# VH-VL binders against Isomaltosyltransferase (ctsY): the designs that were tried, part 28

Target 1, 124 residues: Isomaltosyltransferase (ctsY), of Sporosarcina globispora (Bacillus globisporus) (q8rqv0r968to1091)
Amino acid sequence: VEYEAEFGVQSGVSTNTNHAGYTGTGFVDGFETLGDNVAFDVSVKAAGTYTMKVRYSSGAGNGSRAIYVNNTKVTDLALPQTTSWDTWGTATFSVSLSTGLNTVKVSYDGTSSLGINFDNIAIV
Short names: E, the ipSAE of ESMFold2; O, the ipSAE of ESMFold2 at other seeds; V2, 0.75 times the mean of E and O plus 0.25 times the DockQ between their complexes.

## First folded at step 18 (VH-VL; framework fv_becotatug)

Design u1x (from r6 with heavy chain S54E; at its last look DockQ between E and O 0.64; V2 from the best seeds 0.00; counts 0 for: pae E 6.1 > 2)
Fold by ESMFold2, look of step 18:
Structure u1x (fold): chain C 124 residues (1-124), chain A 120 residues (1-120), chain B 107 residues (1-107)
Amino acid sequence: as target 1 above (124 residues)
Amino acid sequence: QVQLQESGPGLVKPSETLSLTCTVSGFSITSYYVHWVRQAPGKGLEWLGVIWTEGRTDYNTPFTSRLTISVDTSKNQFSLKLSSVTAADTAVYYCAREWYGYSYGPFDYWGQGTLVTVSS
Amino acid sequence: EIVLTQSPDFQSVTPKEKVTITCRASQSIGSNIHWYQQKPDQSPKLLIKRASQSISGIPSRFSGSGSGTDFTLTINSLEAEDAATYYCHQSYKWPLTFGQGTKLEIK
């Protein structure tokens, strides 16, 4: 299931459309201040390990974002440099989710690096 | 401390190429973009352009045929060349820093500016 | 091209007075407006970003508001050192543009 960043709950960030290739109606930029994030409500039928995919652009270098599940930080996700700000990559990792509703956040923390353009997440 | 310093000739003859360098320190050039902005005497601010990581440039429309912006990462230097100058290109030229996470954002630090006069 | 129109072009103001400067965009730009102060013979200085976000080291008397097309810079209690030209700047889309400027003089 795919969750567009521009339809997530945005804190300190903004939706923009000034780079081509995003899905949906836009992407999120403006990760600048510690704690800036996008949050999603993710429901699963069974507790277990799922694959999370993050679609992003990181034109200046190797970026990273902190991932939170249910208010607990689960990883600093590496976002390898993309060829340009108009080129999109996908970062993938395994995430443990509880049965039912999970709050998933993509956050700019003290361990995060660089600006990125954030398009969507998928849980599979 | 973050610093940007413009350098280049103060006087350029008509029809020649204006060449400026912006030397930066106190921050990583991989974490910020540098834009060029100019201001004719007694006038407002005019955005000239920027170079992105992939080497693509965005230039303001009036300058697309005359402007070249480049970067030398080994020297922490950004360069501007404006060809075929006229008196209308007389201005204070600034380099200004943008945090790269916006793709377009505010300019948080500016150089001191350098006046370039186009005169015979 | 997004045109930014500031009002007024010039204002003579009394110390301690509340001063407002407006910036109108020719199309909606969300909150992608920034304000700069430029004193004579100096480079511009960022005062407010993203319409209303404060900048560390800028006096709290400076504030910004607005979204969409209409934006305001407010100086709550003007000081003599605030005599300068003020510019709005949009970063929503290429080409980046500035307002024409508002010159404040203290009287």
Scores: ipSAE 0.099, ipTM 0.701, lowest interface PAE 6.1, mean pLDDT 88
Fold by ESMFold2 at other seeds, look of step 18:
Structure u1x (fold): chain C 124 residues (1-124), chain A 120 residues (1-120), chain B 107 residues (1-107)
Amino acid sequence: as target 1 above (124 residues)
Amino acid sequence: QVQLQESGPGLVKPSETLSLTCTVSGFSITSYYVHWVRQAPGKGLEWLGVIWTEGRTDYNTPFTSRLTISVDTSKNQFSLKLSSVTAADTAVYYCAREWYGYSYGPFDYWGQGTLVTVSS
Amino acid sequence: EIVLTQSPDFQSVTPKEKVTITCRASQSIGSNIHWYQQKPDQSPKLLIKRASQSISGIPSRFSGSGSGTDFTLTINSLEAEDAATYYCHQSYKWPLTFGQGTKLEIK
């Protein structure tokens, strides 16, 4: 199941289309101020450990974003440099989800680095 | 503290090459982009170009045949060369830092600028 | 190329009054507009990013609004030191462009 970043709940960030190769109708940029984020409501039938993937672009260098699940930080997800701002990578993280609704948040917090373009997040 | 400083000759003869250096400190050149902008006396701001970390450059259309922007990451220095200058190239030249290394974003820090006069 | 047209080109202003400056883009650019202040013989200084986002260290009397093609910079209670030239700047598409500037002088 794939969640396009531009359809998440955006705080302090913006949807843009000015780089090629995104899925859906756009991507999200503007992670610049502490607390900027995109949040998704993810529903699962059973509690357990799930693998999630972030599709992103990081043309300036090796970036990172904090991942929160139900307001608890899970990790600082490494986002290795992409060849350019028109090239997209995939970063993977593991997360424990509760039965039913979970809020997953991709956030720029005090341990985050660099600007990135965020395309989508997927549960696999 | 983030700092950018332009340097180079203040006077250049017509048809010669204008050559400037921007020395930066307080941030990593591999994490941010530095753009070149100029301002003719009494006129507005004109974007010249940028070099990305992968070595690709974006130059404003009028300058694509005359402009070369380069970077020396070991020295934290950017260079600008503008060939075949005329009096129309007389301007204050700035280097400016792009906010947090986005491909295109606001310029949060600017150098003090250096005036280059093109005259015989 | 995206042309940014500012209005007015010049304005004589009175301290403590509200001043508005507009910037119109020749095509839609979302919120990819930024505002700068340039005082005489100084380099530009970033005031507002991405149409309306505040910058740390900038007085709260400066605010921005707009989306798409029409953008406004507002100075809600002008101070004498705000006499300067103001520029809008788009970062939506190559080549990056600036408005022609709006000069504010004290009456």
Scores: ipSAE 0.199, ipTM 0.747, lowest interface PAE 4.6, mean pLDDT 89
ESMFold2 (binder alone), look of step 18: mean pLDDT 91; pTM 0.938

Design u2x (from r6 with heavy chain R56Y, light chain K93R; at its last look DockQ between E and O 0.92; V2 from the best seeds 0.00; counts 0 for: pae E 2.7 > 2)
Fold by ESMFold2, look of step 18:
Structure u2x (fold): chain C 124 residues (1-124), chain A 120 residues (1-120), chain B 107 residues (1-107)
Amino acid sequence: as target 1 above (124 residues)
Amino acid sequence: QVQLQESGPGLVKPSETLSLTCTVSGFSITSYYVHWVRQAPGKGLEWLGVIWTSGYTDYNTPFTSRLTISVDTSKNQFSLKLSSVTAADTAVYYCAREWYGYSYGPFDYWGQGTLVTVSS
Amino acid sequence: EIVLTQSPDFQSVTPKEKVTITCRASQSIGSNIHWYQQKPDQSPKLLIKRASQSISGIPSRFSGSGSGTDFTLTINSLEAEDAATYYCHQSYRWPLTFGQGTKLEIK
């Protein structure tokens, strides 16, 4: 199941379309201040380990974003440089989710780096 | 205090290379993108190009064969070189910082500009 | 290349007037327009980003509006210090471009 960033709950960030190759109706940019984030309500039928995929563009260099589940930080996710801002990568990691609704955030923390363009997440 | 300041020769002869530096302070040059913009006397603004923090550059089409933008991180300096200049290259040259967290985005801080005259 | 056409090129204005400056893009650019003020012998100064977003330290009399192709900068109660040239700037697609400028002078 895919969750488009532009339809998540946006805090301190905004939706843009000024680069090609995004899914849906746009992507999120403007991660400029600590705590800026996009949050998603993710529902799963069983507690367990899921694969999270983050689709992003990082045309200026190697970036990173913090991932939170239910307000607990679970990783600093590396977002390696893409060949351009019109080229998109996918960063993948394992995440533990509880039965039912989970709040998943992609956040700009004190450990995060660079501006990046955030397209979507997928939980599989 | 965020500061950008252009410097270089005010007079350049035709067919030579125009060479400018932009010295920056008050921000990390590995986190922000610096653009070059010029303004011919009495005219509007013309975007020349950008250097990304990765070191890659994008140049405006008319300048792709003549323009080099680079960075020296040890000196907190960005450089512009424009080869084979003519009188049409007479302008005030600005360096400008792109707003953090965007690409492409607005320019939040500008240098004061330096006038370069191309004349024999 | 996206052409930005400003209107008017020049306007004589009186303090306390509401002043509007328009910028038209040659294709749809969403909200990817920014406004700058340039006073004589000074560098440009960012006033408004992303069509309508305010900038800290900029007087609230400056506001922006529009989406798509038609954009407006408004000065709701002009002050004498607002005499300057104003530029719009698009960041939608390479190459980045500016409008030709609108000069405001106090009459």
Scores: ipSAE 0.450, ipTM 0.844, lowest interface PAE 2.7, mean pLDDT 91
Fold by ESMFold2 at other seeds, look of step 18:
Structure u2x (fold): chain C 124 residues (1-124), chain A 120 residues (1-120), chain B 107 residues (1-107)
Amino acid sequence: as target 1 above (124 residues)
Amino acid sequence: QVQLQESGPGLVKPSETLSLTCTVSGFSITSYYVHWVRQAPGKGLEWLGVIWTSGYTDYNTPFTSRLTISVDTSKNQFSLKLSSVTAADTAVYYCAREWYGYSYGPFDYWGQGTLVTVSS
Amino acid sequence: EIVLTQSPDFQSVTPKEKVTITCRASQSIGSNIHWYQQKPDQSPKLLIKRASQSISGIPSRFSGSGSGTDFTLTINSLEAEDAATYYCHQSYRWPLTFGQGTKLEIK
C-alpha cells in the first residue's frame, strides 16, 4: 500500500508541486534542518520483514535520508541521483514491522545529505 | 560568512565571449546550487541558468546556444561563459545561492554583481 | 514560460503608509513565489519566500500573501529606507522568471 508524503505528518517540511511526475497531489520538499521529517502510520497484519519502497527525486546528486520505525533508526537509505528533478527513482530496503500500527519516519538527520523531493512510500 | 563574489573583465568586444567567475565561501559547493542572474542597466532581473552538482545545467531559453555554466570544485568557483555577445548583453551579472533543501527555490545570498559592458 | 506581472510599475509613497504590491502569474504556481528588495546599486535581498514565509533578519513590517495566481507583498508601515525596487520571482517551472519590478519612491 502507498502512503503519499504530502498526507503524512510533516515536521519542518512542506508540500510542493513544482516538478512533474509525482503521485497524488504533490511531494514534500524543504528538508532544511536536522530533524525535518515526514511520519506515517503503517499498519500490518503480522509482524515480519516487509519491503519498503521510497519514491523520490534527487537531481543534484546522491542523497540520503534516515528511516525510523517506532522511533528507532533502522537505516540510512541511499537515494541515488536521478537524471533530473523531473525524474523519479525508487529506493528499496527490507524493514521489520510489528503487528498493527508502526510509525515510520523519513527524516533528515546528522547522516543525511542534500535536498531531495520525497513523493511516497510503499510497504509490500 | 556566506560570500559570493563575481569577477571578470568589465569590457568585452562584440562577437567575443564574456567570461566570469563566482568565487564562493562559507558553504559547501556540493550541497548548494548557484544560479546566474543578470540585470541590464535600468532594467529588471533575468535568470540565466544553474548548474546542479550532478553536472547537468538548466539554461534560460534565449541563452541555450551561447551559455556555458561550469564549476571547479577545487577552487570553489562557478564560471559563466556567454559567446557571441552584443550590446544587448551589457548588464550587471550576479551569482546567487539557492535556499538549502529546495530544487527550484528562492535565492538567499547574492554576490555584489559585476558590470560587463559590450562595446567596441 | 510563466509570466509574472507586477502592479504598479511605480509608486510615490509617504512614510508610515501601508503599501501593497501585487504579482500575478500567467498560470497557477501554488505558493512558489518569492519577493526581493533591491536598493540602488545593491544586490537583490530576499524578503519573503513561498508567498508568505518570513525570512530571519527582515523587518516584520514586510509580509506576503496569496496562492495560485495572485500574490501581494505588504509593507505595513513604510519607512524611508524602504525606497527600492521590488521583484517577485517564481520557482514553479523552468525557466525561472521575475516580475518586471515595482519601484517605490518616498514623497
Scores: ipSAE 0.479, ipTM 0.854, lowest interface PAE 2.6, mean pLDDT 92
ESMFold2 (binder alone), look of step 18: mean pLDDT 91; pTM 0.937

Design u3x (from r6 with heavy chain R56Q, light chain K93R; at its last look DockQ between E and O 0.95; V2 from the best seeds 0.00; counts 0 for: pae O 3.0 > 2)
Fold by ESMFold2, look of step 20:
Structure u3x (fold): chain C 124 residues (1-124), chain A 120 residues (1-120), chain B 107 residues (1-107)
Amino acid sequence: as target 1 above (124 residues)
Amino acid sequence: QVQLQESGPGLVKPSETLSLTCTVSGFSITSYYVHWVRQAPGKGLEWLGVIWTSGQTDYNTPFTSRLTISVDTSKNQFSLKLSSVTAADTAVYYCAREWYGYSYGPFDYWGQGTLVTVSS
Amino acid sequence: EIVLTQSPDFQSVTPKEKVTITCRASQSIGSNIHWYQQKPDQSPKLLIKRASQSISGIPSRFSGSGSGTDFTLTINSLEAEDAATYYCHQSYRWPLTFGQGTKLEIK
C-alpha cells in the first residue's frame, strides 16, 4: 500500500511539482525548520515487522530523515544522493507496527540533514 | 550574520579567463547551495549555475563549455571561472545562497556584486 | 526554458498609493515564483517567496499573489524608499530565469 506524501498531514512543509518523476499529484518539499513533518495513518491487520519504503530525491548530497511510529522515533533513515533532482531513490528499513492504526511520521529533526523532496511511503 | 562577498579583477582582456571568488560567512557551506548570477549594465539578471554540497555543478546551457564553479571548504570560498571572454561578458557578477530546504528555490542572501569589464 | 514577462516595464508612482506589478509565465509553474527588489547600485533583495509567502524583515506593505501562470506583487501604501527595480524569478524548471524587471520611480 502506497501513501502519497502530498496527501499526508503536512506540518511546516508543502506540496510542489517543480521536479519530474513523482507519483500522484506532487511531492513534499520545504523541510526547513526542526519539527517539519508529514504524518500518515497506516492500518495493518496484524502486529509485526513490515518493510517501509521511502521514495525521495536528494540531488545535492546525502540526506536523512527521522522516522516516527506512534510518536516514538524508530530510526534516522539515510537518503543517499540521487543522480539529479529529477531522479528518485528508494530507502528501505524494517518497522514494527501494532495491529490496527499506526501513525507514521517522516520528520526533519535535530539529527536530519539537507533538503530533500519526499514522494511517498510504502508498507509491505 | 549571513554574508557573501564577491571579489576579483575588475578588468579582463578579451579571450582571457575571468576569475572571481565568493567568500562566505555566517552559515555552513556544507548545508547550502550557492548560485552565480550576473547582470549586464542596464540589463536584467541571468542565472549562470549552481554548485551542490556534493561538489557537483549545473551550468546554464550557454556557459557549459566556458564556466567552472568550485568550492574550497577550508577557506569558505566559492570560485567562478569563465574562459574565452568577450565584451558580452561585461557584467556585475553576484553569488547568492539558495533558501534552505528547497531545490530549486529562491535566493535569500546575495553578495554585493562585483563589476567585471571585458575590454581590449 | 520558461519566459517570465513583467508588466509594466516602468511606472512613475506617488507615495501612499497602491502599486501592482504583474509577472506572466510562459507555462504553468504552480507557486514557484519569487520576487526581488533591487535599488540602484545594490544587489537584489528577496521580498516574497513561493508566490505569496512573507519574508522576515520585509515590510508588511509588500504582498504577493497568484498561481499557475499569472502572479502579482503588491505594494500597499507605497513609501519613497520603495523606488527600485523589481524582478520575478522562477524555480520551477532548469534553467532558472528572471523577468525583465519593472522599474518604479517616484514622481
Scores: ipSAE 0.609, ipTM 0.887, lowest interface PAE 1.9, mean pLDDT 93
Fold by ESMFold2 at other seeds, look of step 18:
Structure u3x (fold): chain C 124 residues (1-124), chain A 120 residues (1-120), chain B 107 residues (1-107)
Amino acid sequence: as target 1 above (124 residues)
Amino acid sequence: QVQLQESGPGLVKPSETLSLTCTVSGFSITSYYVHWVRQAPGKGLEWLGVIWTSGQTDYNTPFTSRLTISVDTSKNQFSLKLSSVTAADTAVYYCAREWYGYSYGPFDYWGQGTLVTVSS
Amino acid sequence: EIVLTQSPDFQSVTPKEKVTITCRASQSIGSNIHWYQQKPDQSPKLLIKRASQSISGIPSRFSGSGSGTDFTLTINSLEAEDAATYYCHQSYRWPLTFGQGTKLEIK
């Protein structure tokens, strides 16, 4: 299931369209200050380990974002440099989710680096 | 305090290479992107290019064969070289910092600018 | 390339007046427009970002509006120090471009 960043709950960030190649109606930029984030309500039928995919662009260099599940930080996800700001990468990692509703957050926190453009997440 | 300061020769002969530096302070040069913009006397602003924190550059189309933007992190300096100059390259040259967290975005701090005249 | 056309090119203004400057983009750019003030022999100064977002340290008499192709910078009560040239700037697509400028002079 795919969750577009522009339809998540945005805190301190905004939706933009000033680069090509995003899915949906735009992407999120403006990760300027600590705590800026996009949050998603992710519902799963069974507790277990899922693959989370983050689609992003990082044209200036290697970036990173913190991933939270239910207010617990689960990783600092590396977002390797993309060829340009108009090319998009996918970063993947394993995530444990509880049965039912989970809050998943892509956040700029004290271990995060660079501005990046955030397009969507997928849970598989 | 964030500061950017351009410096270099004020006079360059036609066909030679224009070489400028932008010395910065008050921010991490590994976190911000620096752009170069010029302004011919009495004219508007023209974007030249940007250097990303990775060291990769993007140049405005008319300048791709003549322009080199670089950084020396040990000196907190960005450099601009423009080869094969003509009188049309006479301008005030600015370095400017892009607002953090965006690309492309606005420029929040500018240097004072340095006038370069191309003439014999 | 995206062309930004400002209007007017020049305006003679009186202190305390409300002044508007427009910027029209040759294609839709969302809110990816920024406004700068440039006084004689000075570098540009950012006034407004992303069409309407205020900048810390900029007087509240400056405001911006618009989206898509038509954008406006407003000075609600002009002060003599506001005599300057004003530029719009798009960050929607490479190459980045500026409007031709609008010069405000005190009558």
Scores: ipSAE 0.558, ipTM 0.871, lowest interface PAE 2.1, mean pLDDT 92
ESMFold2, look of step 18: ipSAE 0.529; ipTM 0.866
ESMFold2 (binder alone), look of step 18: mean pLDDT 91; pTM 0.938
ESMFold2, look of step 19: ipSAE 0.606; ipTM 0.889
ESMFold2 (binder alone), look of step 19: mean pLDDT 91; pTM 0.936
ESMFold2 at other seeds, look of step 19: ipSAE 0.465; ipTM 0.853
ESMFold2, fold request of step 20: ipSAE 0.473, 0.370, 0.508; ipTM 0.850, 0.803, 0.864
ESMFold2 (binder alone), fold request of step 20: mean pLDDT 91, 91, 91; pTM 0.940, 0.940, 0.936
ESMFold2 at other seeds, fold request of step 20: ipSAE 0.373, 0.465, 0.507; ipTM 0.793, 0.848, 0.863
ESMFold2 (binder alone), look of step 20: mean pLDDT 91; pTM 0.939
ESMFold2 at other seeds, look of step 20: ipSAE 0.390; ipTM 0.822

Design u4x (from r6 with heavy chain S31H S103A; at its last look DockQ between E and O 0.92; V2 from the best seeds 0.00; counts 0 for: pae E 2.6 > 2)
Fold by ESMFold2 at other seeds, look of step 18:
Structure u4x (fold): chain C 124 residues (1-124), chain A 120 residues (1-120), chain B 107 residues (1-107)
Amino acid sequence: as target 1 above (124 residues)
Amino acid sequence: QVQLQESGPGLVKPSETLSLTCTVSGFSITHYYVHWVRQAPGKGLEWLGVIWTSGRTDYNTPFTSRLTISVDTSKNQFSLKLSSVTAADTAVYYCAREWYGYAYGPFDYWGQGTLVTVSS
Amino acid sequence: EIVLTQSPDFQSVTPKEKVTITCRASQSIGSNIHWYQQKPDQSPKLLIKRASQSISGIPSRFSGSGSGTDFTLTINSLEAEDAATYYCHQSYKWPLTFGQGTKLEIK
């Protein structure tokens, strides 16, 4: 299941289409202020450890974003440089999820770096 | 305080290389992207190119064979070189900082500009 | 290349009145349009980003609107100091381009 960033709950960020190669109808940019994020309701049938992935572009250099699950920070996800803003990478992380709905956020916080373009998030 | 300041020779002979420096302060050159824009006298604005924090560059189509944009992080300086200049390259040259968190995005701070005249 | 066509090229305007400047893109660019003011012998100054988003330190009389191909900069109560050239700028696609400019002068 893939969750398009442009259909997540956006806080301080916006949807854009000014680079090629995104899925769906766009991607999210504008992570400029601490606390800017996109949130998703991610549903799983059983509690457990899941591998999730973020599809992103980081054409300026090595970026990073914080991942929150149910209001708890779980990692600082490295987003290695992509060869251009029109190429997209995938970064993975592991999280513990509860049965049913979990709120997963891709956030710009004090440990985050660079502007990046965020396309989608998914359970692997 | 964010500042950008262009510098370089005001007069360049045809066929030579125009070389400019943009000295910056008040922001991290490892996080912000600096663009070059020029304006011929009495004319509008023309985007030349950008250097990303990784050192990768993107150039406007007419300039791809003549333009080099670079950065020296130890000096807080961006450089522009434009080879094989003609009178058509006479312009005020600006460096400008892109708004953080966007690419491509608007330019939030501009240098004062420097006039370069190409004449024999 | 995306061409931005501004209208009008020149306008004499009356103080305290509403002034509109338009920018038309040669293809849809979403909200990836930005507006700058340039006074004589000065660098451009960002007024509006992403079609309608305000910039700190810019008077509230400046506003922007539009999406897709048609965009408008509005000066709701023109002041004498607003005499300048105004440019739209697209950041939708390489290469970045500017409109040809709209010069406003006080009449």
Scores: ipSAE 0.479, ipTM 0.857, lowest interface PAE 2.4, mean pLDDT 92
Fold by ESMFold2, look of step 18:
Structure u4x (fold): chain C 124 residues (1-124), chain A 120 residues (1-120), chain B 107 residues (1-107)
Amino acid sequence: as target 1 above (124 residues)
Amino acid sequence: QVQLQESGPGLVKPSETLSLTCTVSGFSITHYYVHWVRQAPGKGLEWLGVIWTSGRTDYNTPFTSRLTISVDTSKNQFSLKLSSVTAADTAVYYCAREWYGYAYGPFDYWGQGTLVTVSS
Amino acid sequence: EIVLTQSPDFQSVTPKEKVTITCRASQSIGSNIHWYQQKPDQSPKLLIKRASQSISGIPSRFSGSGSGTDFTLTINSLEAEDAATYYCHQSYKWPLTFGQGTKLEIK
C-alpha cells in the first residue's frame, strides 16, 4: 500500500514536478522550517511491525527526516545521497503500528538535515 | 546577518584564469548551496554553476571545460575559476544563495557583485 | 535549454500606473518561475517565487501569476523607486536560465 506525498496532509511544504521520475502527480519539496511535514492516515488490520519504505531524492548530500507515528518520534531516517536531483532512492525501516488508524509523519525537525524531495511512502 | 561577498582581481589578462572567492557569513555552507551568476555590462543574467555538499558540481554547458567551482569549508569560502578568458568574460560576477529546501529553487541572497574586466 | 522570453523589453511608465511584465517559457515549467528586481549598480533582489508566492519584506504591490508557459509580474501602483530592470528565472530544469530582462523607467 503506498501513499503519495502530494496527497498527504502537507504542513509548511508544497508539491512540485521539476524532477522527473516521481510517482503519481508530483512530489513534495519545501522542507525549510522546523516542523514542516507530510502526514498520512495509515490503516492496518492488525497491530504489529511493518516495513516502511520512503521514496526520496537527495541530490546535495546525505539527508535525513524524522518519522513520527501517532505523535511519537520513532526514528531519524537516513536518506543517503542520490546521484542527482533527478534520481530517486528508497530508504527502508521497521515501524510498529496499532490496529486501525495510525498517523504517520515524515517531518523536518531539529535532528533532520538538508532539503530533500519526498515522493511517497509504502507500508508492507 | 546573511552576507555573501565576492572578491578577487578586477582586471585579468586574456588567456589567463579568472579566480574569484565568495566569502559567506550568517549561514552554514552545509545547509545552503551557493551558485555563481554573471552579468556582462548592459546585458542580462547568466547562470554559471553550483557546487553541492558532496562536491558534485553542475555547470552551464558552455563553461564545462573552463569552469571550476570549489569550496573551502575551513574558510567558509566558495571559489570560482574560469580559464582561458577573453573579452566576452568581462562581467559582474555574483555569488547567490539558493532558497533552502528547494532544488532547484530561487536565489534569496546575492553578493554585491565584483566587476572583472578582461583587458581587450 | 529552456528559453524565457520577456515582454516588453522596455517600458516608460508613470507613477501610480498598473504595470504588467510577461515571461513566456519555451516549454511547460509548472510554476517554477521566479522574479527579480535589479536597480542600477545593485545586485538582483528576489520579488516573487514559484510564480505567485510572496516574499517577506517585498511591497504588496508586487504580485505574480501564471502557470505552464505564460507568467506575469504585476506592479499594481507603480512608485518611482520601482524604476529597475526585472528578470524572470526558471528552476524547472538544468541549466538554469533567465529572461532577457524588462527595463522600466519613469516617464
Scores: ipSAE 0.429, ipTM 0.838, lowest interface PAE 2.6, mean pLDDT 92
ESMFold2 (binder alone), look of step 18: mean pLDDT 91; pTM 0.935

